# Ledger of designs, part 10: miniprotein binders against Heme oxygenase 1, chloroplastic (HO1)

Target 1, 212 residues: Heme oxygenase 1, chloroplastic (HO1), of Arabidopsis thaliana (Mouse-ear cress) (o48782)
Amino acid sequence: SKGFVEEMRFVAMRLHTKDQAKEGEKETKSIEERPVAKWEPTVEGYLRFLVDSKLVYDTLELIIQDSNFPTYAEFKNTGLERAEKLSTDLEWFKEQGYEIPEPTAPGKTYSQYLKELAEKDPQAFICHFYNIYFAHSAGGRMIGRKVAERILDNKELEFYKWDGELSQLLQNVREKLNKVAEEWTREEKNHCLEETEKSFKYSGEILRLILS

## First folded at step 24 (miniprotein)

Design y5 (from x3 with L100I)
Fold by OpenDDE base, fold request of step 25:
Structure y5 (fold): chain B 212 residues (1-212), chain A 105 residues (1-105)
Amino acid sequence: as target 1 above (212 residues)
Amino acid sequence: MELIAEMLEEIAEELERLAEELRREGRPEIARRLRRLAREIRELARRLRRGEVSPEEVARELEEIAMRLFEIALELRRGRPEIAEELEMLAFALAWIAWILRKAE
């Protein structure tokens, strides 16, 4: 039996390809040769990204840590936690003389939404939880590290380091989530899968900060 | 564009590393498929740097490569779950790079 995480990955991959194709079709109609806007990342935009990311991870990790709900208890101390790493990185930015911005509307909105889901909708919450950590471990790591290298004179941030092999950490979380989802009804599974679009929307709004 | 090209080259290098591992483990067919994808990605990176392709065309090609890479990961999941996870991470990295290409324009 294919584990539930495989279903989640299929939905995620399909959303990436479907939603992006629709956006590209809209831009092809405005054949104004907008000069390829040079993606020129800034320290300011990158700091906004880190701060909003930290707020989201703080929210997730506090919810999981403080929960006595059996479903959430399985996801304590996965090794994927990022809030502490981000705290260390933001402290380094302060030491370099950067002002740390307050969280933006995207980060605040997502943090609040996660709190509301955690209480009311565990299956939807787990969708967000898993997709946030996976998105960072995949594209977020590569993009963010490359931006940091360019704007911070090859500074390696803790946000992109794990205590252990990342593929193994993700595999362990996959196995836990597969096991938790064995007890779910098909309706509960489908509800979790349906929440993927919202997860991508909220994560995309935060990732967009790195483009500013 | 240069940042994107560099990320694509790094992904291609990781795919070649994983392909070599799979070759050593007696999975030469999967290794050949990964090396093909790595070459395609490097060619896209070169074309992007040269301005020979639009960012939208690169985004579409990256999404196709991402799907093909994801399919390979699914094939490996039973026997090599760790490599499958690495390949899935790379597939989704390509998908997010495609997203950046479309949003940065």
Scores: ipSAE 0.824, ipTM 0.921, lowest interface PAE 0.7, mean pLDDT 91
Fold by ESMFold2, fold request of step 25:
Structure y5 (fold): chain B 212 residues (1-212), chain A 105 residues (1-105)
Amino acid sequence: as target 1 above (212 residues)
Amino acid sequence: MELIAEMLEEIAEELERLAEELRREGRPEIARRLRRLAREIRELARRLRRGEVSPEEVARELEEIAMRLFEIALELRRGRPEIAEELEMLAFALAWIAWILRKAE
C-alpha cells in the first residue's frame, strides 16, 4: 500500500490502458474497419527477441554483480536472473541447427541506455531493473511461452522457468525497492516515474521482435 | 488468432484457480469478481476464434479487464500479497496481449 512500486505500476497500467489505446485509434484513420490482423510467429523473429532480451539481461546482471556498485547489493541473487537461462536456451537452438543472430537495435539501444543510467542515475537504473523483470514475468512469460509452444513443438525454454515461486520472488524485490525508495524525495520519485514510461517503450520494442 | 485465444484461455484458467483459492479462504466476493472476469476473457477468446470481433475491439476489452484486475490486486496487496502479485502479472499480461493485437499486421 502506498509504496513506490505501486506508483510505478499505476503509471505502467495507465500507459497500457489509456496511452496504448490512443495510439491504436490514431492508426485507424478511416471509417472502414481495418482487415483482421493475422500473426504467425517465426523462429527467426523469436530468436531476435531472445538475443536482444539476453543483451539487456547481460547488461543488468553484470552491472548488479559489479562490486564497484555496492548500493546494488540488495538486488543481487533475486532468483529472477535470466541471462544464464537464455544462454542455455540459445545453446539448445544451436544444437537444433539454428544460426544465432546478432543483437539488433532494440536490444542494443536499451543496453546502452542502461549502462549510462547505471553510472549517472542509479535510482532510475534500479527502477528500470524492476520494470524489466516485471514485464518479463507478466507479458513476456504469457506471450513468449505460448509462442515457443507453437513454433518449437512444445519446447519448454529455461527463460520461462524460475527456482521457487515467481510471485514470491517478485514480492521480495517489490519490498526491497519500496524500502530503498523511502529515502527518496518526491522529485526523485517523480523522475523515476518518468523513467518508467521509457522502460515501457524500450521493453515494447524488444517484445515487438516476436512479430518480426 | 488461435494463438491469442489460447493465451486468453490460459489466463482465464489461472484466474479461476485464484478465485477458488480466495473462496476457500473466506473471500467469496472477490472470488466472484475474478470468475466474472475469467468468463469475459473466455467469451472474448471464443468470439475471436469465430471472427465475431475485430482485434481492435478485443484489445479495448482486454485493456478494460486488465484495469479491473489491477484494482482487485490493489485491494488484496496487504492481506494476500502473493495473490496480489499473481493478479498484477495477469493484468499486465492481458495489457501486453492487447498491445500485441494493436501492433500485429
Scores: ipSAE 0.841, ipTM 0.913, lowest interface PAE 0.8, mean pLDDT 87
Fold by OpenDDE base, last read:
Structure y5 (fold): chain B 212 residues (1-212), chain A 105 residues (1-105)
Amino acid sequence: as target 1 above (212 residues)
Amino acid sequence: MELIAEMLEEIAEELERLAEELRREGRPEIARRLRRLAREIRELARRLRRGEVSPEEVARELEEIAMRLFEIALELRRGRPEIAEELEMLAFALAWIAWILRKAE
């Protein structure tokens, strides 16, 4: 039997291809003359990205840690946690003389939405939980590391380091989520899959900060 | 654009590493498929640096490569779940790079 995480990956891959193709078709009609804005990442934009990311991870990790809900208890101490790593990185920026900005509207909005889902809709919450950690482990890690290398004189941030093999950590979380989802109805599984579009929108708004 | 080209080269190098591992394990056909994708990605990175292709054309080609890489990951999932997970991470990295290319326009 194909595990539920395989269904989640198929939905995610389809959203990337469908939503980006539609956006590109809309933009190609209007952007003939806009000079390709050279992506020139800034430390200010990158700090906004790290602060909003920390707010989201703090929110997820506190919800999972404080929950007595059996579904959430399976996802304690996965080794994918990022809040502490981000705290260490932000303290390093402060030691370098940078002012740490307050969270922006995208980070605050997503944090509040996650709190509301955690209480009312566990299947939708697990969709966000899994997609946030996976998106960071995949593209977020590569993009963020490359930006940090370019703007911070090859500084390696803790946000992009894990204890152990990242592929193994993700495989362990996959196995846990597959097991949890064995107890779900088809309707609950579908509801989790339907929430994937929102998770990509909210994560995309935070990732846009690294482009500023 | 240079940062994107460098990320694409890094992804191509990781695909070649994984292809060599699969070749040593007696899966030369899958290894050849991964090496083909790595060459296609490097060619896209070169064309992007030279301005021979639009960012939108590169984004579309990267999404196609991401889907092909994801299919290879699915084939490996039962026998080599760790390599399958690495290939999925790389496939989604390509999809996010395609997203950046469209948002930087």
Scores: ipSAE 0.829, ipTM 0.923, lowest interface PAE 0.6, mean pLDDT 91
Fold by OpenDDE base, look of step 24:
Structure y5 (fold): chain B 212 residues (1-212), chain A 105 residues (1-105)
Amino acid sequence: as target 1 above (212 residues)
Amino acid sequence: MELIAEMLEEIAEELERLAEELRREGRPEIARRLRRLAREIRELARRLRRGEVSPEEVARELEEIAMRLFEIALELRRGRPEIAEELEMLAFALAWIAWILRKAE
């Protein structure tokens, strides 16, 4: 039997390919001569990204840590936690003389949505939980590290470092989630899968802050 | 665009590393598939830097490569779950880069 996480990853990959193709086709039809907007990250935009990311991770990690719900208890201390790492990085920015912005609408909106899901909809919440950590570990790490290297004079941020082998940490979470999902109905599984699009949207809006 | 090209090159390098590991473990066919994808990614990075292709064309090609890489990761899941996880991460990294390329237009 294929683990439920495999289903999640299939949905995720399909959404990336299908929805991006549709968005790109719509945008390219309308903009003939506009110079390709240079993907130009800013320190200010990047700080907004880090702050909003921290709010999301704080929210996830607090919910999981404080929960007595058996499903969430399995995801305590995965080694994927980012809130403390982000706190360290933001403190470094302060030491460099940067003003740390308040969380913006993307981070606040996602944080609030996660709180609501955690209470009402554990399956949807777990979808977000897994996709947030996985998205960061994949594309988020690659993008964010390269941006940081370019705009912060090759500074390595703690946000992109793990206390362990990342592939193993992700595999451990996969196994835990597969086990938890064995007890789910097909309807509960489908409901979790349906939240994938929202997770990508919210994460994408936060990632876009790098360019703001 | 340079940062995107650099990220693509790093992904290609990681794919070659993983391909060499798989070759040593007696999986030369999968290793060859990964090396092909790494070459395709590097070519896209070069073309992107030179402005020989639109960001949208690169995004479409990266999504195709991401899907192919994801399929390879699935094949490895039972025997080498760690490598499978790394390949899956790289596949999604390509997909996110494709997303960025489309949002930069």
Scores: ipSAE 0.713, ipTM 0.867, lowest interface PAE 0.9, mean pLDDT 89
Fold by OpenDDE base, last read:
Structure y5 (fold): chain B 212 residues (1-212), chain A 105 residues (1-105)
Amino acid sequence: as target 1 above (212 residues)
Amino acid sequence: MELIAEMLEEIAEELERLAEELRREGRPEIARRLRRLAREIRELARRLRRGEVSPEEVARELEEIAMRLFEIALELRRGRPEIAEELEMLAFALAWIAWILRKAE
């Protein structure tokens, strides 16, 4: 039996390829002559990204920790938690003399949406929960680390370090989510899968901060 | 563009590492498929640095490579779930790099 996480990954990969192709076709019609703007990341943009990311992870981790809902209880102390790591990194930025910005509208909007989903729609909430941690562990780690190395004189941030093998931590969460989803109806599974597009939209709005 | 090219080279190196592990474990066919993808990624990174390809063309090629890598991960899932997870992370990293290429234009 193919686990539910395999279905989630198929939907995610399909959305990446389909939505990006449609965006590229729209932009290629409008962008005749503009020289490709060199992506030059800034410390200010990167700090906004870290602050909004911390707000999202704080929101997820508090919801999971405080919940008595059996589905959420399975996802306590996964080793993927990032809020404390981000707190350490933001404290390092203060020690370097940077002003830490307040969360932006994208971070606040996503945090509030996650709170509303956690109460009303557990299957949709689990879609966001899983995709946020997976997206960071995959592309987010590579992109964010490379930007940090470039703008912070090769400083390695705690946000990109895990206690243990990341592949094993993700595999453990996969097994837990597969087990939880065995009790779901096909309609509940489909509802979780349909929420993937919103998860990508909200995560993409936060990731755009690293491009500013 | 340079940051993107460097990330693509790092992904290609990681694919070669995983390919060598799979070769040692008696899976030389899958190892050859991963080494092919690593070469394609490195060639794409070189072409991107030289301005021989548009960012949109690079993004499309990266998405194709990501899908092919994801298919290989699915084949490995039952026998080597840890390597399959690493390959899926790399596939999604390529997809997010393709997204950045389109948003940085």
Scores: ipSAE 0.826, ipTM 0.921, lowest interface PAE 0.7, mean pLDDT 91

Design y5 (from x3 with L100I)
Fold by ESMFold2, look of step 24:
Structure y5 (fold): chain B 212 residues (1-212), chain A 105 residues (1-105)
Amino acid sequence: as target 1 above (212 residues)
Amino acid sequence: MELIAEMLEEIAEELERLAEELRREGRPEIARRLRRLAREIRELARRLRRGEVSPEEVARELEEIAMRLFEIALELRRGRPEIAEELEMLAFALAWIAWILRKAE
């Protein structure tokens, strides 16, 4: 007697705890693999993370805003929108004298995939939409904000600020998605659960930019 | 190392704040469970900072704590959905920190 979002959260937690642990235990060096470098965050790596993140949020938010697809209308103006917050942050970096890099493969790949989903597989698109915002509110916020505090002399970026209570904003989106998914077949739901696994991997590749 | 330990300490502080809120609302047993998890997280941060255990061992323990925290969030979903969202965010934050520990070393 749980909603569809709970099914996605179970899949995501399994990926983060059981499958991630197995991947770490099975991970071995190979010709195509290199050890992750010792972590010392840099402003350059952080900027790549912000720029690739912005490309993903630009993609999500433009698709939602400009679409006439009725289901997408439920996800307009959630209060979770990040693109304008990131635009403000990147302008601050420019004012400090930093050069803003071009998007890199992790952000570009995910942005292109999201555009394809929006046209060919709207249910999967909505599930990626939810998972991206949730991942930011959890891991992105806790890790990304702490890194910014360390490397930017305690600067508080707009990317980690919301108007209102974040937990309430997330609860509202959860309720909307649960309602939308009531109309879905089991096959459609199962497909979206498979897409949740892809969202985990795409989000991880973008977060990994902080390590570089 | 130090940065990861600081992240863990902040998560533990948030858990303690949520635990106190739940205690005031008449849920002292759940509050005690959260405080126990917060203590475990702080001990892992201390051991990691001192180099007493490998990052991979800490990651494994954090993944277990994340699952336990996620289960508490599910228990609260119907009665306290806002706190359940906070606990889920913290559980997934722990899981991502464990991911970094497995990659950054």
Scores: ipSAE 0.818, ipTM 0.903, lowest interface PAE 0.9, mean pLDDT 87
Fold by ESMFold2, fold request of step 25:
Order: C-alpha cells, then sequence, then structure tokens
Structure y5 (fold): chain B 212 residues (1-212), chain A 105 residues (1-105)
C-alpha cells in the first residue's frame, strides 16, 4: 500500500511537473540560454542515447549480479534487465552498417556515481536502481519506441520488450523495495528522497541525447 | 511535432483501454475520469499538429494532466495495483514528454 516507493514517486512527480516548469522558464529568459535547433530525431543522437543508457544498465546489473550484499540479492532477476537487450540492439545497428559511438559524459558520469553509491550508500543505490528502471518503463518506452519507429523504418528494438507483464514486474520490485525500506530510519528515507532528485537530473541528461 | 502528437495519441488510446476495463469491473466513475483525460490529450495532440498552441503551452497542460492521472493511480493502488502501475507509468510518460517539449521546441 503506502510505502517508501510512493514517497519517491510523489517527489519525482513534483520534479517532473512544477520544478521542470520553473527550469524551463529560466532557460528561456536569455537568448544565449535558448535551444537553437528545432528537433527532428537522428540515428546519431539516438545511438548516443542507447550507448549511454547501456553503460548505466551495465553498471547497475553488474553491481547487482556480483554483490554478496543480501539486500541487493533481492533485486536479481527482476525481468527488467536492459543491458543484454541493448547489446542485441547495438549488434543489430552494427549489422546494418552504423558506427557505434563511444559513451559520452552523461552516461559516464552517472555510471561513476552509481559505482560510488553501491560502495558508500547502498540505500541510495537501490533508490537510483528503482528510479532508473521506472523512468525507462514510463518515458523511455513511450518516447524512445516512437523515435525508433520513425528513424529505423518501424524497427522494434529489444530495449522496449519485456518477458512477462511490465506492470507486474514493476509492482514486484516496488513491493521488495517497500519491504526493504521498512527498516530505514526517517533520516535514511529523507536522504534517499534527496537522491531521487539526483536520479531525475542524471536521467534527464541521458534522455537529452536523443535531442542531439 | 508530429512525433510528439503520435506519442500523445498512443497514451490516450491506452487510457481508453484501461478505462473500459475499469468500467466493466463496475468502476464507471474512474473510467469516465480516464476517458476525459484521454480526450484532453487527443485535443492537445490535434492543436499541436495544427500549430494552434505553443509547445510550452502543451507542456504545461501535459504536466497538469500527469498530476491528475497520478492522483487516479493513487486511488487505485490498493484495489487494482497493476492498473495503478500502468497509470503511473503513463503519468510519468506525459511528464517526460512535457520535459522534451520544453527542451526541444
Amino acid sequence: as target 1 above (212 residues)
Amino acid sequence: MELIAEMLEEIAEELERLAEELRREGRPEIARRLRRLAREIRELARRLRRGEVSPEEVARELEEIAMRLFEIALELRRGRPEIAEELEMLAFALAWIAWILRKAE
């Protein structure tokens, strides 16, 4: 029912509505800060998005897979895993003759931060874990799938496919995280709510690559 | 922004499917609220395609719709957790589309 994941989703909803509206106004108050290009998706921008996304999923999934930390073990084999799906998609791009770019700063920065969290702050790491998969299941799926359809002649990428029902897979992870967080102090929970704000910003910088 | 309008129409279609499921389960009031949100989204898509509204205005309206949809998801969390999860995903998808509209213009 009402658990810690719900607290994080309330914070994320405020960030996604009220706070992003305020930041949008700041960006348009100066001609120097305004976006210059009218957006039409390109394969090059989309590939940057996929490569940086893969680096983040590689990071999350390797940390979970290799962990002896008991709490992380609960998050193995969720059915949400994306790294292998992206590996398949990037191999398809190579077979079509596309050049696969190197990871860029948004993906590398978030990957490094996640590695640091996994060692220093496991609670925050788990919160970033959940928020990253949720963001992909929501915005990533609805935005990224349509971009791929438009620029790749209706190709359906593995990145947007799940084995099983996506809503059930997410509900299962929500329930596990809520149970884990029952043992957390209010201070620990509040710290993770602050980290939810960071996950929004890091995820936004990666999503921004599809605009490039 | 033809691509954005297509994303919005897909979300509206999914809301209509979920609304019909809730209506058949005897929850017609929530179903009507979802169908109203779907109509608002389709109208925004139409106005965006016709250039009758700025991307910034669409973003603001999508953010308001996202909050209203999130509230409905909360109401359903206990009784229909999987539908609540689907509605929450759609709410955040609308919010991310609004974010893109503010960045891409």
Scores: ipSAE 0.842, ipTM 0.917, lowest interface PAE 0.8, mean pLDDT 88

